VH-VL binders against q9vpl3. Designs and how they scored, part 198

Target 1, 224 residues: q9vpl3
Amino acid sequence: RGKINIQRPKAPHYERARVVAVTQPKYPELPKAKSCFKTRAERTQQQQENPYNEIIAREVRNWLDHSRLVAFFHLSSITADDIFRVRVQLHKQNLHLKSYGSKIIEQAVKNTRYEAIVPLFHSNHCIVFSPDPEKTAALLRIVRRVPQMVLLGGIVEETMLSRNQLVAYAQMPGLHAVQAQLVQTLSQAPGHLIQQLQAHQNSFVQVLDVHAKNQMNEETPKST
Below, E stands for the ipSAE of ESMFold2; O stands for the ipSAE of OpenDDE; V2 stands for 0.75 times the mean of E and O plus 0.25 times the DockQ between their complexes.

## First folded at step 7 (VH-VL)

Design W15 (framework fv_ontamalimab; at its last look DockQ between E and O 0.22; V2 from the best seeds 0.00; counts 0 for: pae E 7.7 > 2, placed apart)
Fold by ESMFold2, look of step 7:
Structure W15 (fold): chain C 224 residues (1-224), chain A 121 residues (1-121), chain B 112 residues (1-112)
Amino acid sequence: as target 1 above (224 residues)
Amino acid sequence: QVQLVQSGAEVKKPGASVKVSCKASGYTFTSYDINWVRQAPGQGLEWMGWISAYNGETNYAQKVQGRVTMTADTSTSTAYMDLRSLRSDDTAVYYCARDEGIWDSWYFDLWGQGTTVTVSS
Amino acid sequence: DIVMTQTPLSLSVTPGQPASISCKSSQSLLHTDGETYLYWYLQKPGQPPQLLIYEVSSRFSGVPDRFSGSGSGTDFTLKISRVEAEDVGIYYCMQSTQFPLTFGQGTKVEIK
C-alpha cells in the first residue's frame, strides 16, 4: 500500500539490489582451478563465483545466527511484480525475504547444527529471516494469499521446527511466557534433523495443546 | 502490554495549532502504519490520514490537506499529528490507530485512548 | 469518496434478542484483487472504537461468535444473535477499498 492504489514503489527492493551489486568480488589475474582441462572462460567464471559465494555464505550465516525466526518455503513460479509485493509486505513486518543458491546454503551451513536444512533447497525456494519470533503469525497470514510460497518448516530460537510445529507455534497465546516454555521444551527434542522432528509428528502439538487447554481453562468458562 | 497512549486534552483558540502525540509500546513500532481518526461531539468517525512508521510516508484526507502534518519518531516509538489553523469545527476527540491490515486490507486493531481538542474563543 | 450509510441509526433491544444493522455503500466495495474491504467497529461508552469484523465476515480475535457479518457489493449486514449488556454502544461500518477511508454514521445500540 502506498501513494498509488494498485502499484507499489520499488524503492526498498531497488536500494538492496544496488548495494549487493556494488559489493561483487574483484577478479584475480591467476585463477586456480580444480580441473586442469577446463577452458579459460570456465576457470575465470569459477574463480569469480567462488569469492562471491563465500561472501554470500557468510551473509547467510550472519542471518541464521542473528535471526530468532527463520522460515523456509518452496517457491513455485511467480512474477517479479508479485514477489516484489510479497517482499514489501514482509519487510513492513520486519520479515526479510531472501533467496540463495543451494550451493551457497550448503556452504553456509556446513559443519553447523543447521546442515539438516540443505535438502530443502534442492528445488526453487526462498527463506524469510526475522529477529522477531512473534512475527510468525504475521508471516503465515501474509503468505496465505501467496500460493506460490509453500511453507516447509523453520527455525525458532535456534530450534528446528517442522511445518506443523511452526504453524502451531504461531497460534500460541501469551507470547513471552508460553513461547519461551515451548522453545525450552523443544530444545530437549532428539536431533537437529527435520526428519526426526517430523517422525515424532505430534510431540510439539501435544505440548501446545496442554498449554492452550490450561490457558483456556484458567481464563474462560466451559462452552456448550 | 501492547498499547497506544496519547497526550492529554487541549483547549485552543481559533487560528492556533495543536500537536497530539501517540506513544506505542509492546510492539515493533516500525512494522505498522499509524492512522489518525477524529470524532466531533455527537458525530461519527472521520479518517484524517496515515503515516508509515517505517519510512515516514504520509497520506492526508483532503479536508485537512495543507493544515496537517504527521510525523513519527522511531527512537521514542511516538507518532505525532500537528493540526494548524484550527477552526471551531476541528473540535473533536482525536484517535491514533494502528493498521494491522495485510496486503490491501486496512483495519485498525489497536486504538489510543483519544485526545480531546476543544477549539473555542 | 465512498459514502457509507447505516440503518437504523438507533436500536433499542431487549437483552437476549437479536439485532441487525445494515450498511450500504455508494459504490461496490469489491476490490480489483477480488476481496471486499468492509469492517465493523464497536465503540462502547467512554471507550475508543474496537474492531469486531474485518473483510465482511471475519471475526477479529476475541470477538464472540454471536457477532456475524455478511453481504457483498454495496449491501452489508452485522448481526448480533443475542444482545448482551456489554454490546451497548455505537457500531460503525468502514470501507478501505478506496481512499479516503470512510465510516458509516453509526448505529447506537442500547438495552431497553
Scores: ipSAE 0.013, ipTM 0.501, lowest interface PAE 7.7, mean pLDDT 77
Fold by OpenDDE, look of step 7:
Structure W15 (fold): chain C 224 residues (1-224), chain A 121 residues (1-121), chain B 112 residues (1-112)
Amino acid sequence: as target 1 above (224 residues)
Amino acid sequence: QVQLVQSGAEVKKPGASVKVSCKASGYTFTSYDINWVRQAPGQGLEWMGWISAYNGETNYAQKVQGRVTMTADTSTSTAYMDLRSLRSDDTAVYYCARDEGIWDSWYFDLWGQGTTVTVSS
Amino acid sequence: DIVMTQTPLSLSVTPGQPASISCKSSQSLLHTDGETYLYWYLQKPGQPPQLLIYEVSSRFSGVPDRFSGSGSGTDFTLKISRVEAEDVGIYYCMQSTQFPLTFGQGTKVEIK
């Protein structure tokens, strides 16, 4: 008597299988209870635009519109105490450290000139705002001592800059200093040109004088 | 123009007090700290102390501790240094100097013109 | 207190020649934050001091490239590649690694 393998029951005889298949009650498809609780994903997708998020998004936009310096940072395992210390240092320099969610940032910059910054916000990030672009150097000096803050890029005078470009910008002399240097350089250019022109003229006159002297010496007949 | 302008020369007797002012212009006063440095005639530079224009925090050199008071008036963007119980060895040019006040970096990027204080009997 | 010692105390240099000033500290100027807080100032005759170099080797804004700073720990050097007439004055090193802030004695640079 072969051990009834309960895990692999022998298929019934073909005729029996046919009868069983035909006599199986066709149960109406249970109405897909529409009432199945919207999955967390469906609820989160239908999340009514949280009026609070709109307010925050508007705030972010306001900061972007009124700031001449905006810097984006990645935050790596920074403590609340360290953030506070950094915030105090920044605040003293009229630099404002803010942190917003990626969704809020996306909402805030949607269909604006700032839309290009959205890809920067994939993880824990913070933004520093300032009305004064001259504070870029101060910002970099402060952040240099905070290894947990990694500079990603920024906006200065409505221009998007990479990390390296921001560093370069901070090292540049102020606009006035650059202008002064330019004026100085430009003021020296005419003097050099005049000197070069005069040098050529003087050289030409000397050559002519030598030629004239040589001709005079050839015309003096050797009075034998 | 970014500058520090100090008060005029002072002549004092031993035991008297002197108050020197330093007015800041052309920048945000509260974003920088003010240091005081003095220089005796023909001598080097001596740091006296500093004051934060942001929060009023002060630190004085031990040599002048107890005799010096530094203050800052944010409404007028002016720093003051009051030195009491003056001695002949306090005769010097006194400078105020601006410090950016970032972390523990202390450097003076802007100086006043100096105030001569003479202590004579 | 950290004592700053400059050498030489006076230097006479021919225009166009290089100059070098040494500054030694009695203790290491390496701060716990990893930075070295040494500064160089120039005091021109009848003027207040002006910043030349900050944090050992960084040139302050507007300072000519002929000025350079170097060093570590307790030994620091200011170099002028080509001395000009405008470089006349007294040079001071300063430390801010610990309080009180202290200056070197100064090095008087004159033109020969």
Scores: ipSAE 0.721, ipTM 0.869, lowest interface PAE 0.8, mean pLDDT 88
ESMFold2 (binder alone), look of step 7: mean pLDDT 92; pTM 0.941

Design W16 (framework fv_ontamalimab; at its last look DockQ between E and O 0.01; V2 from the best seeds 0.00; counts 0 for: pae E 21.4 > 2, placed apart)
Fold by OpenDDE, look of step 7:
Structure W16 (fold): chain C 224 residues (1-224), chain A 121 residues (1-121), chain B 112 residues (1-112)
Amino acid sequence: as target 1 above (224 residues)
Amino acid sequence: QVQLVQSGAEVKKPGASVKVSCKASGYSFTSDYINWVRQAPGQGLEWMGWISPYNGETNYAQKVQGRVTMTADTSTSTAYMDLRSLRSDDTAVYYCARDEGIWDSYYFDLWGQGTTVTVSS
Amino acid sequence: DIVMTQTPLSLSVTPGQPASISCKSSQSLLHTDGETYLYWYLQKPGQPPQLLIYEVSSRFSGVPDRFSGSGSGTDFTLKISRVEAEDVGIYYCMQSTQFPLTFGQGTKVEIK
């Protein structure tokens, strides 16, 4: 008696096979509801514009429009507690730390002058806003102690600055100090010019005087 | 312009009190600490204490403890230093100075012009 | 109290030459938070002090690059690479690691 192979049952006798084939219930093909197997990607694309995202995007735009200082940071493995501590320090200086999703930022800056910032938002990021550009130095002093916050760049007085440019900006003397220095420099320029002009004139007069003296000495006949 | 402007020079007798004012402008007065530092003629700098205009918290140097009171008026953005029981060795230029209050660092990035206090019999 | 000792107390320098000022503390200025709270100030004649260096080596805004600070623990140094006429005054080191805040005696820098 051959071992019944349960994995490959022997085909039934021809007559039995025919009866089984005719008696098999024909089930109507279930409508392939294409809608039940939408891929995550297809579902995500059809995601109805979340009214909430629009509100947040508007908020972001409002911050950008009213801020004279905007700084972009990458966040690297920072704890909620550390973020809170930093937030407190920033808040004391009227600096506002915010975090938004990349999609929200993209939506907020679409077709605006800020569209160039979108590439900065590829990972965990935060933004610091301030109405006072003079707080740039304070901001940098605060975040210096937070290695998890990496400065990427910023906007100061409607100008996009790189990280290095922001650092340089923070190290500059205040506008008044720079203006004062400029005025001093400009006030010294005429004096230097006058000195140089006078020096040349004096040199010329000296040369002429020497020449005149030499001529007088040649004209004095050696009274033998 | 960000600045601290102090009151004028004072001449006092021994045992009297002096009150020096320091008016802040150009920044948020409540965000920073106001420190007082004095300098006797021809001498170095001596820290006297600080006040937080935000909550009124003070920290005085032991040398002046009991004789000094620091106050702040947020409505006028003015800090005051009251020194009592004046002695001849209190003769000095008194400075108010701003501390930004960043983390645990104490440093003075903005100074008043100074107020000369002379104690003479 | 932490005592701050500066050396020298007076320095006469030719314009364009370097200058160096030492500041020593009676105790380590390393704070529990890992920072060292040492500061350098310049008091020009007839003026209040102005901040030059914060936290040992960081230049304050507007301070020229000819100024540099260094040191650790109890020994600190302020260096001026090329002294200019505008650098005349009294230099003070200050510690804020512990209260009370204390200053060095000051170093008077003059031009020869």
Scores: ipSAE 0.660, ipTM 0.850, lowest interface PAE 0.9, mean pLDDT 88
Fold by ESMFold2, look of step 7:
Structure W16 (fold): chain C 224 residues (1-224), chain A 121 residues (1-121), chain B 112 residues (1-112)
Amino acid sequence: as target 1 above (224 residues)
Amino acid sequence: QVQLVQSGAEVKKPGASVKVSCKASGYSFTSDYINWVRQAPGQGLEWMGWISPYNGETNYAQKVQGRVTMTADTSTSTAYMDLRSLRSDDTAVYYCARDEGIWDSYYFDLWGQGTTVTVSS
Amino acid sequence: DIVMTQTPLSLSVTPGQPASISCKSSQSLLHTDGETYLYWYLQKPGQPPQLLIYEVSSRFSGVPDRFSGSGSGTDFTLKISRVEAEDVGIYYCMQSTQFPLTFGQGTKVEIK
């Protein structure tokens, strides 16, 4: 009798998509990613935790490590049709919309320089990844028509930027060498701004809302 | 019953477009990739590209880049392959195939019945 | 692109006799993760292709044990220990080690 190896379960869809993305024909296949998922240590880690949580956490880590643009959003109530439409529009611009549980994000960034982003994921959220930091302007144009997605901040060229810094970065087209030096200069900003990016989302919304108050005549009646 | 069912045969003139459909049933449509493979008369198999129905991500073979668009409709569990600016050498049977397998590899465990597209003057 | 070359391109086999099909790749199919992503498909007359062998030597579900795959690096072989009438068709090797996915040109197997 021949037998199927039942110890080769179907990989979670996210890991297959990641493998496909890194094997696309721009360059020879990236050897690091596949070796990482086949080691004995990685198999042991999967058995100790819920195996899908660890696999998904590695996906998040890989996206963070290989994306030159990462943007974080608060996500209010949105229909499945609307979020799917936004995902398609973003994908056309090489912008990859993802959503992960806060526990998975915490696991993915634990003991890394990105650990400070964990509080952003306590409430409903989504993340946009891209290898192309010049796509920041396209990202902001698409989400301007999606009020359910509220920009909290991002990472450009491995530097954390507040909402206002990311918007300013997006408005400097055609100067990519200067933009790289500007990102480094912005990282020297006072620690108070960085600490406020790590604060609860309502605190960030309050700090970042100055521009919106000047141009908005929106209804925000408070019933108390 | 797990299957992929494709649309019927089509005859087109050079310069026209064709849209082939691939209806999935019996499995979770968003769980796996859909690949498109074609076979010219008397010739071997040629991979054209894939789409993820989960997120709409695509990868196209260079030979058809710019002329092909692959889409998926999760509400009907149907994948589509649009090939534009048809030429006589696009005459082929077009297959959709599900990418089912073990971790970190692609192979096609389920195929549609094929759609014959004939491009003639 | 990795070129896959099959030999022979056609063979006629007496029923019950063995058959052997060779597939050579233009570069090693050994991936840096230690796995070799080579596959075999059979396309029976009037049918779509069907998977026979995955990852060089593993038989897919429902494939008879008379089919076996072997090889490494750039050289691979599909063997049929006893060819039956239902085995007629065109056999293709395929690699997925590197995009684009590429197939061999096919080997037609016929019954004499």
Scores: ipSAE 0.000, ipTM 0.385, lowest interface PAE 21.4, mean pLDDT 75
ESMFold2 (binder alone), look of step 7: mean pLDDT 92; pTM 0.933

Design W2 (framework fv_ontamalimab; at its last look DockQ between E and O 0.08; V2 from the best seeds 0.00; counts 0 for: pae E 9.9 > 2, placed apart)
Fold by OpenDDE, look of step 7:
Structure W2 (fold): chain C 224 residues (1-224), chain A 121 residues (1-121), chain B 112 residues (1-112)
Amino acid sequence: as target 1 above (224 residues)
Amino acid sequence: QVQLVQSGAEVKKPGASVKVSCKASGYTFTSYDINWVRQAPGQGLEWMGWISPFNGETNYAQKVQGRVTMTADTSTSTAYMDLRSLRSDDTAVYYCARDEGIWDSYYFDLWGQGTTVTVSS
Amino acid sequence: DIVMTQTPLSLSVTPGQPASISCKSSQSLLHTDGETYLYWYLQKPGQPPQLLIYEVSSRFSGVPDRFSGSGSGTDFTLKISRVEAEDVGIYYCMQSTQFPLTFGQGTKVEIK
């Protein structure tokens, strides 16, 4: 007598199976209670534009529009105390450290010239704002001692810069110094040209003089 | 132009006090700390202390502790150094110098022209 | 207090020749934050000191490339690759790793 496999009952005889299939009550499909809790995804899609998010987004935009220096950082595991210390250092230099959610940033920069920054905000990030681009060097000096803050890039004078470009920018002499250097270089150029031109003229005159002297010596008849 | 301009030369008697001023211009006064360094005639440089105009924090060298007071007026962008109970060995040129005040890095990127203080009986 | 010792105290150099100044500290200048806070200043005759090098080897803005700093721990060196007439003055090393800030004795550089 074969062990009744409770897990795989033998299919009933064909005739019995037909009777059972025909006698099975057709229960009307229970109305899919639409009341099932909107999935987190559906709730998130219907998330009524939180008026608060709009206000914050406007704030972000305001900071972007009035800042001549903007720097983007990734934040690794950093303590509140460390953030506070960094904030104090930055504040002393008129640098403003802010942290916003990725969605808020996306909303703030949507259809603006800043839309290209959205891909930078994938994880915990912070932004430093300043009205003074000359503070870039100070910013980098401060952040250099904070390993938890990783520079991703920034905006200086409405130009998007990579991390390396920001570092290079900070090492450049101020605009006035560069201009002064340029003026000095340009002022020296004419002097060099004049010297070169004069050198060629002098050389030419010397060659002519030698030639003239040689001709005079050939015309003096050896008075035997 | 970014500069520090100090007050004029002072002649004082032993036991008197002197107050030297250092006026900053061309930069944000509260973003930098002000240090005082003195130099006796024919001698090297001696650090006296610093003040942060940002928060009023001060740090004085032990040699002058109790006799020196550093202050900063943000409204006039002027730092002051008051040295009391003057001695003959306080005769020196006194310099104010700007420090960026970033973390623990203390370097002086801008100096005043110096103030000569002579202590004589 | 950290004592800074400079050698030599006086140096006479022919224009165009190199110069080297040594600065030794009584203690290591390596700070707990991993940085070394050694600085070099030049005081020209009748002028206040001016910053040349910060944090051992970094040139301050406007400082010519003929100036270079090196060293670690307790031994530091300032080098001038080609001395010019404008380089005349007294050179000071300074430490800010520990309070009080202290300076070397100074090295007087003159032109022969």
Scores: ipSAE 0.767, ipTM 0.888, lowest interface PAE 0.7, mean pLDDT 89
Fold by ESMFold2, look of step 7:
Structure W2 (fold): chain C 224 residues (1-224), chain A 121 residues (1-121), chain B 112 residues (1-112)
Amino acid sequence: as target 1 above (224 residues)
Amino acid sequence: QVQLVQSGAEVKKPGASVKVSCKASGYTFTSYDINWVRQAPGQGLEWMGWISPFNGETNYAQKVQGRVTMTADTSTSTAYMDLRSLRSDDTAVYYCARDEGIWDSYYFDLWGQGTTVTVSS
Amino acid sequence: DIVMTQTPLSLSVTPGQPASISCKSSQSLLHTDGETYLYWYLQKPGQPPQLLIYEVSSRFSGVPDRFSGSGSGTDFTLKISRVEAEDVGIYYCMQSTQFPLTFGQGTKVEIK
């Protein structure tokens, strides 16, 4: 079986699910095996020369282009059987668990607004892709049972979200639910409209804020 | 204030049904499963099943399969356990408990105060 | 179903003295993922159970260090190094390696 941390986590791993929205401790990483005793620099050079790296980078680009939900995780040591079970559960929800080398991810996000994600991949990691952004809550429910996967953040509808923002997104009503609340409010007598719209204003602003951030990211140049 | 508050004690006749409520507060209701555990008078603990408030998925102990329905109402953050066709050996204190376990761990870090259900003629 | 058997069923302890509770399972609690899912709960009079130990030996948050768990396979032990008055109640072991979740019969700990 796989190796467990050489020391206990700062908090019990079961309390990480309780803390996902509040605190984000960084766990000690397991030692990484070095294949053929090559340095990191030597490995990187060999990857740049291999035609398979470009094929894999194109795969990552295709996933990014076709996914409205992308989530990034730090991955602690986990057995092959356990990660396979997680992959199966995620796949049932149209959530696709992948892992790629950091250099390949750099190639894939080159010349995109997502170049900022590269530092997340300096350590052991995995990525979840899905065409369905409303599956964010399902993703978090499945992963809360997997202490080896620690949420770092994600991308929803081309908007970069922090860990806390992604958790909050998963808990709010979808755009359709907000629109349905507006229709219900408008169907009532006009005298009730102002009070009920004010009661739902928070949810509506949150949904619009996600879409506005998406539009601003497309139209606003990033500072260096 | 993180808590689970259950409905009050009930007295039922054999063959009737009972519905116990469990209202959650102070945490994100849909992020944790709710388990139901009962304790007959002077006896130990017996797991009955769990429900995921996220999607309504349930898992029932075989002993109560077919007689129990667990539901969750996310709009009120309340879980329910409906036990039908009551027998005298269903007399117990019924607890709801939040499942803090991750992966295949299932352990209960937060418990309701318990609901006494008495089944007698 | 995995049967959990606790010994003794009742324990009378002089304050400040150690106590040990045994929990034996009808089959190994070692899960295919390499972890062992055994837990200890304390139920004080008139209260719901409260978690003490998870995964054999890990103390839950806020649990005093006089409580320790040990064991493997089918044999597990909860030890209280110095029993105090607030430790009175019924102790249960529980397993989650296989459904249904099952508890031991309980061990009542009293001060004499």
Scores: ipSAE 0.006, ipTM 0.454, lowest interface PAE 9.9, mean pLDDT 76
ESMFold2 (binder alone), look of step 7: mean pLDDT 92; pTM 0.932

